# Ledger of designs, part 3: miniprotein binders against q8pzi1

Target 1, 353 residues: q8pzi1
Amino acid sequence: MNLLKTQLKGDRVLAGKEAVAELYKTGYFGRPKDDGLELSLVEAAYLQSRGKLDIELEGKLLGFRAFFEQASLRQQNFELKYIVYKDLKERGYYVQPSAADFRVYPRGSHPGKSAAKIFVHVLSERQPLSVKLLQESVASAENVHKQFILAVVDEESDLTFYEIKSASPKGEMPEPFPAVKADATFLEDRVIAWDAEASGALYSRGFYGKMLDPERLQLSLVESLYLFSRGVIVVRDRKGKIFSFDEFVEKASEIEGSFLRKYSAYKALRDSGHVVKTGFKFGTHFRVYRKVESIEKIPHSEYLVNVIPEDYEFRLPVMSGAVRLANSVRKRMLFAVEKGEEVEYLDIGRVKM

## First folded at step 2 (miniprotein)

Design b2
Fold by ESMFold2-Fast, scan of step 2:
Structure b2 (fold): chain B 353 residues (1-353), chain A 96 residues (1-96)
Amino acid sequence: as target 1 above (353 residues)
Amino acid sequence: SPELEKKILELARKVFELLEKAEKLGDPELERAIYELARLVWELEKTGSPEEARELAQAIQNLLDEARKLGDEELAREIDRLAELVQRLKQEIEKR
């Protein structure tokens, strides 16, 4: 057995020049330095578990448990990183430490052949995840042409991988609404549009609302504000007084939580050429369609969308649940991040490594 | 403007090339500094603001100092060329 002697020092494990030939040139473990080899704590733990090296601390040999305990004191989240590292190595990947926790070479590649293509960030399922930090990490990875993956470790040490990417979804609808004008009334918690011709066009050509009968179209509050702000409908109260934009927003916000945030996302999606359906049919804020040609042949929606504020912190079980829901109905999960007048999108999907 | 967007994309491409070189050196601090540089390029692409351009210029100067501490003259020269590109971009953004 080629059992290499190494020394634990700080947050690294040091090996002699023989380790360069045995570990680096054969399997790309560690980094060569000063005629020797520097191993990260996760690499050293993995290699120790496979009987490839001995680790000493101040002249004393450490067994696997003793080393693991020392490594945990020397590196934040060491146990989680080890779980992920070991899983990726057992799947046959070449893995190197990085600022994002790990960079991974795609299947069939290695450090001697090409650049790493994947950044992996490791999280406990109990750890909150800032949307702002997540967007920054995803953008950084995308700017250097790498895939960004979250590796989430649950309390049973089961591992799930999620690909996260920024999205700029573009629909193919030629016009966001038909060239019609309709009078409408704000009733309790909904808006009803009058005039059979305009209602019919909004429904069958614009794919807005739901027909109550041949002459009446029910619109959601976000649909109503969108059409009102474009001059397609005029909204009155029950006494005939016309709403201003601000009056409508105030009234709708009293009825519907996070109304203005949801409206911002609805507006952005409609303006980018999508058909957007409201209501919690799948437990999300919206269902989004790239193109709808006729009311008689509505395709499957491409995305389920949840709108979140810029200061949102994901609870990972909630994120996992949303992604699982979208996958169960063959859709992708988009999170629309509201940033005042702007909306940015994160596309989150579960992946198999 | 299309010309400004083209320059920012060129900067992003150069940062990517720099990261590939740093990954081969295996220095975690250098790699982290370049990752931060990539984040700042993203912020600049999003905002186009003079404040982000100044922050990017400072970050690349810090990266140059780190490369010089490593004694890698070739890497330092490449970062210096990138710093010049950032300075030209900063000047153009400030003139708008």
Scores: ipSAE 0.000, ipTM 0.426, lowest interface PAE 11.8, mean pLDDT 84

Design c1b
Fold by ESMFold2-Fast, scan of step 2:
Structure c1b (fold): chain B 353 residues (1-353), chain A 96 residues (1-96)
Amino acid sequence: as target 1 above (353 residues)
Amino acid sequence: SPELEKKIFELARKVWELLLKAEKLGDPELERAILELALLVYELEKTGSPEEARELAQAIQNLLDEARKLGDEELAREIDRLAELVQRLKQEIEKR
């Protein structure tokens, strides 16, 4: 049988009308155009490697290496895109080029049967990933009811896939805090509440802080500001002067890096019905519970949360490590993006294709 | 053991501090190696097993060798201190 003859033009490979029947109608490769078939560079490279077509440039036949080198000059990140394309094809997926690099059809489906359900964005592990651009890409995919997946290629051409989605977590706690009032003092890097009855209620019903003894409750700075802002505690300095909200924020910010950013996320999570505790043992800012009924029967937390600024850029190995850790303990990894008065969440999980 | 638990906690903190520092250096291979250490420390906290203590000790030695090859004296000193902590922790776990 005669191999299909094709021509490399710009960032496309052009084939005649025979290719429509042999490649498009059978395997959904390319796009029919002008009585022929237009193939992307990754599709052409894959098909050439399978012995399905010949590629010419200016009357000269190109071997696989020569074509691959030409394609690399004509498309940014061609090598990475080819690695991902080939992997997905070998897994049995139907894959089409798109603005997000690829759109992928669900298992057991193809372009003639249903719509694509997955957008795949290809990155080298060395590329920084802007949170702003990531949120825009995720929102774009979600607006058309598709999943957004990152395909990360390492130096050995191994692939790891991550699903990223927006999240709006809702807890099941009936009250953010019990109806009590207590005097408290700001000491060094923490706040101590002195009233035994109120402290007991904050600890056992609100799941705030840690009891130092039966009469004294130690609160973190984010817990303290939250309770202070709601009139539950009154915070004094060591000389008895009451803090204003702004004075508390100023002092706490001297002690904790990014205090106000962490507080914004803490407040949003508590206001949405969660119990929020330190994530220190997991290397995160917070661990978050949807519901806690008793201090003696604390369940496993549902989320690990890292708070990041709107202008944050992920280093992919760091993101990978955070996701691996959450997966190892069957928790979801949330990144809380602070945007002034608002907090938005990205849920990042490793997926197997 | 409360003392053992405290030492593992201290180690976890130091590894995460090293990870945040490595992010600023922009070396993806170094970041991956430190992330692997963080995962191993987390697993050691869960199990307290001698096998995971040995794996962690080996991983830290590998990281130290890589830092020395890169010529980063400050990073090598920091990793060497972690290797000392892990060696003491390994000995303590093996005695149990």
Scores: ipSAE 0.000, ipTM 0.180, lowest interface PAE 17.7, mean pLDDT 81

Design c1c
Fold by ESMFold2-Fast, scan of step 2:
Structure c1c (fold): chain B 353 residues (1-353), chain A 96 residues (1-96)
Amino acid sequence: as target 1 above (353 residues)
Amino acid sequence: SPELELKIYELLRKVYELIEKAEKLGDPELERAIWELARLVLELEKTGSPEEARELAQAIQNLLDEARKLGDEELAREIDRLAELVQRLKQEIEKR
């Protein structure tokens, strides 16, 4: 009555027409096909663990261990997928297999009441995650109006869920730079602007650099190149020769790793109306503000930003650490993916299911 | 099936790309027709039925004819490729 006979075939478990009524129509397990029910390996393992299925292979009845071992041979990452599937089912979700690993229905909903709203992709914390593949997966989910969730399984089989979405951050600063001109000098590993009035305006109205004293403003190399490229400052070497854009880039690149990549992101954020400052105290490249009205009353920054190349491979513990740090200081973690002169953003946050 | 599901998501992705292009062309009727394709693909995702697959196949053929009349050869080529994918998907669903 409650125990259904099924057959393991390839990467599927096949059940008769009785299973459609007992499993699909009641709990939305499997897919009706050819007057029967086709179960994924994770669904079959879950149902077998609950005493709902007898699973046979070539006339031999498989216990849970034997079936689990067979499933592991037939499906990549079966063990990880089973851990995640079981967790989501125990939380009360309706879950269906998909190309992204799982489709999940919103809490309190099911197939027949609404569309699935969540894609879940399963990964071991030890596996590298390609940014290119991640961006493609996120875009695919967003194009079908689904949330993209990464389920990371650690070595103790604990789960952490991350929501990943594309972002197009827009600031509210009325002008990204003040209308001033200043002479500056490239000294060793820094740039100093000498004009007191222009330095004061850059600092107090543009929120650039750090005043060393009332007459001198110290600028980071990315700030300096940005202001130089806008004609706001003229940067000279110690002998008074003005740098070209390429000469500045060459010298700055000798001092800072990935200078051009960081500059591309800095420029994109400033051009989109943000105030951008160093993220050094948070272990990131930048901290970003949507709006700053006064140097005397600087708000909390909204985003921490790490700049990464298009061919970047995430190490999941590093990603997890960055997200945890941002959350602990009440900021969002943004990864700026550098694509030459263009920058795309991924917003990554931990979520509870 | 995971393969069928992947094909449906690939179709929906391409439909959204076509919507962006149609918006830039400024043709409201073409834009509405492409949004209707997105709705039909989402409906097919929910139901998996041969009837919805046939309706989607007919809608994409109608859209191809409309795009050809508009004279945008690039758009017509992209819709034609999408029509080919829809025919393969329809055949796969009808075999089930």
Scores: ipSAE 0.000, ipTM 0.108, lowest interface PAE 22.0, mean pLDDT 82

Design c1d
Fold by ESMFold2-Fast, scan of step 2:
Order: sequence, then C-alpha cells, then structure tokens
Structure c1d (fold): chain B 353 residues (1-353), chain A 96 residues (1-96)
Amino acid sequence: as target 1 above (353 residues)
Amino acid sequence: SPELEKKIWELARKVLELLIKAEKLGDPELERAIFELALLVEELEKTGSPEEARELAQAIQNLLDEARKLGDEELAREIDRLAELVQRLKQEIEKR
C-alpha cells in the first residue's frame, strides 16, 4: 500500500486531501485546512514512526532520524514534547498541540465531542522553574477553566505528571487561640510558658506547642510570636525584661533562618482557621490540619507546607521529592509563597494519567 | 461557517508566532498576556462563541496597551494588526 505523501514546511507537515479521511476523521490528527491536512511536527513524527506517512523536504524523502533532526532544529524542546506526546497517545488520549504545549481530552472524549479540560506544559527535570512564572501560567489556565499539568521528563526519558493549582485553604477552627494569658521566658533558642492552667489550655484547646511536664509548655518561635502578637503570652528574657514585637523578631531571626517568612505563613494559616504544627518529622516547615477536636485524637494533617520566597526557582528533583514525601504519608504538598506581608499558595500533586 | 473558521485559524497562527517572539524577549508580563491570548483563540476555534470573541478582543487591547508602555514600536504594530483582525472577527461572529 502507498503511504501518505507529506511535505515538511517550516514548523509543520502538509498533507493532501486523502489525509483528512485517513488521519483526521479517524484519529483527530492535525487540522483540516483548504483541501488538505496540516500536521504539527510532533504529530508527524508519531505518525511516521507508525508507518502512516512519508515526509519529504525539498524533493528529498526523510527517514525517521532525518525528520527528527529537522524537527529538533525547527522547534525548541521538540525531543521533550515528542516524548510526552507519544506517552499520552499510547495511553489512549486524544491530544492537540497548544500554546500550553498540549491540550488533552478526557478519557472517553475527543475533539468533536467535548472541550479539552487539561493543559500540559513540558519541562526537562534539569530546567529551573520560576515560581513567579509558574503562578502566572497556573492562573492563566484557571482563568480559562482548564486544569494545569506539568510533565517532567528525566534523564532516562521517564515521565512524571504533576497537577498544579492555586489554593486558598480554609480551616474549620472557630477560635484560633483560647481566652487565656500566660507568662513565658525566651531561653537561648526556645520559649517556655510556665503557668500550668494557661499552658494546659494552649496545648489541649489551641493545639500549640508540646508539654515538657505538667506545668511547662514548650513553644516554637513562630508559635510564640503569634501568641505574643495576640496578647495571649507575655515573653520575658532571663532577667525578667519583656520583649517588644521587634525585639522578639530580631532575636528569633538570629536563631532561625527565614524566621519572618515562616512566621508570615504560620500566621496566615492560623488566621484562616487551621491548626499548624512545626517540626522535622516529614522534612517540611509545617503540618496543617483543617480541624482538630482533641489532642488525644489528632487526625491526619491535610497538608505538608514548605514556605518559599516569591523569587524562588524550583529545582524539579527537589519539588518531586517534596511531593513524593507528602504522598507517602497520605498528605498534599502545599507551597506557601511569601510576598511581603501576603502569602499565596500552590497545591502540587503527582497525578496518574 | 468555513469562511469564519479560516479566519480563526489565521488568527491562531499569528498569535502563536507572536508567542514565539515574546519568549525570546523574556518579558514575563508580555509572555503571560500572549499565552492567555493563545488560550482564548483555542477556545474560540472550538466554540465560535460571541462571548469568547469579546474576551479575546478585550485581551488583545490590553496586550496592545502593554506593548506601547514598553516602547517597542515593531511589536506594537504587530499587535495592532492582530487587534484589527480580532475586531473584524468579533463583528462577524456577533452578526451571526
């Protein structure tokens, strides 16, 4: 049988009238234009690999290698886009080239039946990803009511898909702090609250800190500043002098890197009705709970949270590691982007296509 | 309409060419604006909706204003030509 004859022109492959019936009407490849069919370089490479067409350039027939090399010269990141396109096609999806790299139709749907719901952006694991640029891309996709998926290709051409969406998390805790007042001392690198009754209330009703003994509550520096700023605790140095807010921030910042940034995120999460726990159990800054009723039955946290600056550049293996860690403990990974006094959130999760 | 479809395809191609140019300039605001235009053109290509045509017309006017602020006369001229094409397309879709 004769293969469909096509011509490489610019960043496209042009096919005649017969290709509309054989490729577009059967598999929704390409775009009908005039009496013919216009194929993207990625579609043409895939179809050539399947033995469906011959590709010619300036009177010369191109084999798969020669065409792939030409396509790589004509389209930035062609190799990565081809890997992702081929994978999605082999999974049975209908895929169209897009400004977002690809638009994908849900299982059981195709271009003639419904709108695409998914935009896929392709990246090498070695490429840095600006959080500012990522937030803008996610917002753009959400503004047109599409899901944004990042397809990361590693050195072995293995592929991982991540769904990225903006988040505005809301907790269900009606009162973020109990109506108590406690005296506390800043000791070297920590804060200790001394009053047994107030410490008990902060721990059992507010879910702050850790009881060292029946009369002493140990508070993290971010928890301490939050409670101090609300007038719930009064923090003194070893000689009895009361800290001002600025004095506390100065001292805490000498001890803890990025203290003020972490505090901004802690405050935002508490103010939105969450219980927030700190520590290195999962290697993240915070564990976040939508609702906690009792210290004796603390549910699984909804989010693991890492706080990052607005000028942060993701190293994709680090992002992948954080997401994998959260998933292994049945939690979602939330990145809190600190923008001065404001905090914005990105919810990043691995998805199976 | 096959004639309307051809005009939408022409617009889609021109927006894609503009997106490639913007990536070379490295301006994040410009890249985002052109990316949003490309997404809106893709929706219009699929639906032929007057609502999508209106959103596209507004988006390209915003992009033109942004290009003028940057002082890039060549870019502004290219976007202005696209704005004229979008305005004509919007009028045709609204009349149908």
Scores: ipSAE 0.000, ipTM 0.283, lowest interface PAE 15.7, mean pLDDT 81

Design c2a
Fold by ESMFold2-Fast, scan of step 2:
Structure c2a (fold): chain B 353 residues (1-353), chain A 96 residues (1-96)
Amino acid sequence: as target 1 above (353 residues)
Amino acid sequence: SPELERKIYELARKVWELEKKAEKLGDPELEKAILELARLVFELLETGSPEEARELAQAIQNLLDEARKLGDEELAREIDRLAELVQRLKQEIEKR
């Protein structure tokens, strides 16, 4: 057979000059160095499994199992990385190891033909994913004009790919609210606006709340605070005392979990020209519309939005579920990361490789 | 109701798990049927209507028949559990 002889050293497999011609120039495996070829452990395992090379350690020939066990000792998450590498190779991609796990060339391209590359980060579904680290990884990829893809391996070794990118959504609504004023009362868990004309305008032109009858509008707590903070409504308690901003926040926070965080995202989306409605129907916090022209003909929402704190850690099955829900109804899943007065967005979508 | 919405959300999560299993089998028609089932679950969560509940019940029955054609007993068993949940949900919605 005359297989290429290689040596396992550290976290690399070293091959001679012949491997450059047989593996690198034909299939872009490894990296030429010092008149030879340097292969990563995942590349070497893949090539060994295909009968392309022999691997020795300190003069002893290693079979596939022995090499795989050695590789697992020498590289953290080797098994997961091998699963992802093998899958991408079998799909016909050119794949190179990198600091972000893998660089992948787009379908129909290869090293030397295209400058466009994809970063792939490999994770077990059991591994928590810090939003802070995710945002840093996405920003790093975007800064060098690369697509960032997360490869999640579940307990059955099934593989799912997600594209993650930063987003700056902008709506097209001409006004965030109509120029009206209404008196309103804070009840047990909701706010009711009493003026028929103003209620009608808030509902039909601003797309706020739900009409209880032709004269009265029910507003959610986040909608109420938004309108109250802009002087559109004046909110009183049952005894007629007007709430201050802080008093409203205190009372709403007792009723609704994570109220201030949800309000920050609601405010940011409304201020950026969107119509925002509750997303509970899809298990998300909000449904977001770029433009709504008529209450009688509300279009399909563009985004489903979940609001999370900046110290949030994704449980990958929960993330996968949320993304799946959005994709199945042809919407984008947007995670709004609350950072004090500012909100940053991550657009997460499932992709097929 | 919030309880009903929670049950529909749990159903949606199970449909997601079923889709992963179908992709492992490499059957595009089965995967497409599961994606359609997921869409119907979301429409039901959105509308809460008896009409959508009936459509969902029919879709899961069609999916079960397709899985049985593949001869995958474990997949068929998982879809059958999903069909039971859909029937219970349909009955609960129709009672209202």
Scores: ipSAE 0.000, ipTM 0.256, lowest interface PAE 13.8, mean pLDDT 81

Design c2b
Fold by ESMFold2-Fast, scan of step 2:
Structure c2b (fold): chain B 353 residues (1-353), chain A 96 residues (1-96)
Amino acid sequence: as target 1 above (353 residues)
Amino acid sequence: SPELERKILELALKVYELEKKAEKLGDPELELAIFELARLVWELILTGSPEEARELAQAIQNLLDEARKLGDEELAREIDRLAELVQRLKQEIEKR
């Protein structure tokens, strides 16, 4: 076996005409250019580790260690990208470097037979990830009908893959508004509705709140504002004065952190036909049901939902913990991104490659 | 606020690592204790309440007691480190 001679120049490794036949046409490594082959640094490192080529810098041969050190100086996150590239190659995938780190072809396909199906973005578990940049990357992949996958590298160089997609959840619940209006009072950190008939209907048909007794329904602050904004309840203070929308928001915001953000997501989910309950037992803001028929037979919720601002910065171990928790209880993890009057959703799940 | 959030995130990272270690031990009571601790840490990330900080401090103490019963010195040291972070976080929350 004869090793191909190549030259390291900038952030590329350049090979001659023979490399087109031996590497590109056989394994789709590199990009043909100027009668030769242009290899990315990760491709060159992988091929060198396999004994397929020699790499020279300024007339001197570089061993694997020397090349790896040079590549690390020439490309940010080279080590992480190499770990991911090598893993995907060893799984039998055809992989092409791209602006989004890697494009990956579906199993049983290759460049020239079909388009790449997957965009892979590489991150260390300690790198923060802007939700705004994440949404832009997901949208870009979806616009060309590709999956977006995060490859997260931990301190032991172990890999976990996450599929991230936009979501537009739609429930099947009817509007369960009672014929009579309920009078309610804001007490300390909660709202109590007093009308037995309306309270019973809100609980049994709308799945709002918790019955404290046959005459009294306890509502969360987000539930209360939602029902108040629809004219279903009238909320008074302890002296009997009716709250305005803004007065309620002001008081609720003193009690609950990020109240308005949580309310926006609660409203959006209810408006799209879901039953929404507290996610406290699962460590999330909400648990969400697509359909509930009766209080006696409540199904498992489909989604756990965490509400985040549009300027949120993900810490990957926290994201990973949330996704693992949802999976362990057979639910999907949804992040509701509050953008003023609109709410957008990211569905994040662990995947096997 | 930003300094407090950073400390909460550091705590979440440590709890996540303990969850990974607990999966390999096969002790159901310890796994449940760490799961409950993870839930409380996540609640602090979302609310920052003094009440949740107190519950978290108690949960960490319970977890430390369980780890000591098992004789796992490394796990006990990691839980002690979490207890120090929670104590500092609790003091900062109670100041505001």
Scores: ipSAE 0.000, ipTM 0.197, lowest interface PAE 19.4, mean pLDDT 80

Design c2c
Fold by ESMFold2-Fast, scan of step 2:
Structure c2c (fold): chain B 353 residues (1-353), chain A 96 residues (1-96)
Amino acid sequence: as target 1 above (353 residues)
Amino acid sequence: SPELEKKIWELARKVLELAKKAEKLGDPELERAIMELLRLVYELLLTGSPEEARELAQAIQNLLDEARKLGDEELAREIDRLAELVQRLKQEIEKR
């Protein structure tokens, strides 16, 4: 075995016909073209680090440092992409550079055995991530039946991998609320329902709110608007005046940030047959249950839900924290993307490659 | 109590930050122990009960004792600060 001679040209490294046999047919590196082999900069750097090729630029041999510096000038985020590529290769994956950064073959597979099933997108922890662009990327991967993985490189060059997929959660609760009527009052940052029988039914059969005592139910603002909009409760101010929908939204919005956005997601989840619990539990907006049969035997929640606007920009440490939180309690982290009357969901989970 | 729930959530956030540090140290046993603390904090957040508060207080004290035996003074100090926060929460819950 001899070191293969290659030439750096533009954003590619060009090798002769011998490299097709030595690198492509054996390890699926590069792309055959014009009787030779065309390597991406990350592939060339990896192979050079393994002592498999020499890289020349204008007749001059480049050492690893010199090539790495040249590659960094020729490709944006080359350093981050190299870190991720090297990690995946050292784990034994077959990896092909692509427009979406990388295509990866699943464990135990290779290009000759099956199609690539994984798209990997590389980001710095410091880079903001548009939810709109993320949804487009996930949709593109799902349209071609591929898994979408986000590879995040932190300040210490440590890697964390996240699987992101669209979700359409469906609950199994037969009724969103019991057939009752209750008078209620808007107080401070909450609503109190006064009727003992209706309060009991909302709590024990609908799984709404929290009992203050045997006769009075405390409801969050989003729970209250949901029940009020369906005629289950009548909400009054402290002077006895009945709220309109718009008056309630106005007052609640003064107290609670992003109230209407959270309400849209709450409504969508309840309407899809879930039990939804509100409050500061786990630092998420909601805990979501597919089915609850009894207040005495509440199961573990299936999702932790954060509601975000369509124009949201993820700060990756915040996203990482939320996902780590859900993973630590063996729940799925769901981001509800509010688009006015519509709500779409992204399921984000940490994965080990 | 919404104020009590906020305090328990602040504790969860701090325990999660400790878990991130443990992961960087590459200590799987320490990471697992801290993740168990996080689970107990969420149990307390769900129940608000004195029993869960006592279990959490015992678990974090055990972790503190183990960190001290290992001679990791910086880790021991961070866990000690969390243990004090847990003791304050336990006292508040017991007053209810």
Scores: ipSAE 0.000, ipTM 0.219, lowest interface PAE 15.5, mean pLDDT 82

Design c2d
Fold by ESMFold2-Fast, scan of step 2:
Structure c2d (fold): chain B 353 residues (1-353), chain A 96 residues (1-96)
Amino acid sequence: as target 1 above (353 residues)
Amino acid sequence: SPELEKKIFELAYKVEELARKAEKLGDPELERAIWELARLVLELLITGSPEEARELAQAIQNLLDEARKLGDEELAREIDRLAELVQRLKQEIEKR
């Protein structure tokens, strides 16, 4: 028999009823319509490359190159979408094009047996990715109970896949602290708490700061403001004057970049029942623990956390580097998106398809 | 710019290698200082701001002074090379 004859029309490739039996019922390519089959441009290119069909435009037969060039004129980012589609098909997935980019069926499933479970969004490594747009896309996928995967194509046409999901981490640490107000002093770039009993309790029960000696506790600036805001410590300057909240923020912001943004995330994580350690280890803003029972047996942290503003635009190589860093120490990478008084979280991980 | 971000990632990988070397040497204070440097590199990647570049430049200079005090000349040369990269990045960021 001759190859299936199809026609390029707009952003679709149209095939007759024989294509329904040969392409749709066997491999779930295209969409049956009016006794025929409607193929997307990426599906048609893939099938043409495998010798399954011929494509005509206004009576003229198009070779693979001619069709590929036509498809590139008719669909934005066609080349990137083709690369991703071909890769997923060669891995054995059933893939349907969508207005977003692709929806993918779980391994071992197909259309008609179950619903698609994965949305795939295709980007060039060079494209900036708005965190606001990313959060909206992730929320849309999660509202219909689907995974959101980002497929990043580099200049060598190599693919990396990232799963992105919203997170609402909840810890198990008790909220109440000792009711004692500890006196503390703001020194050059740190805060020292002087009361031995309060310092010991903050360190051993709350897992705040680091003991300088058996009687004195060193606190980070975000820890200090959190404890000050809760009335647990009173912070003075070197001359004995008590800081106001705004005075503390002003001074801390002179010393530490993005201080108030980091504080918002620190506060949100502590308020959610986590132990939060400042990120001087592993190169992230915070290490986050769901539960810590004793200072002698601190478990490995669940998350490495980076705080970003709501108007942040990811450069994909930057995102890739941060995820790789977390993976190198066997932790999850969490991005805390600061939105004034609220903080939202994105969990980003590299996945194998 | 993509070229600037590539340079900052190269710096991040070199800092990670230095941290693994410090871990093998068994110096917890040095290890902490190098991971603090890694945090500042990541902050620079996220913000791209001159303020973060200055913070990073100060931190790496402090680390260089500590390495020289320890008498490890190979480590001091490695950190000095990283300090030169940081100064070039700082100048490039300040040009915008």
Scores: ipSAE 0.000, ipTM 0.361, lowest interface PAE 11.8, mean pLDDT 82

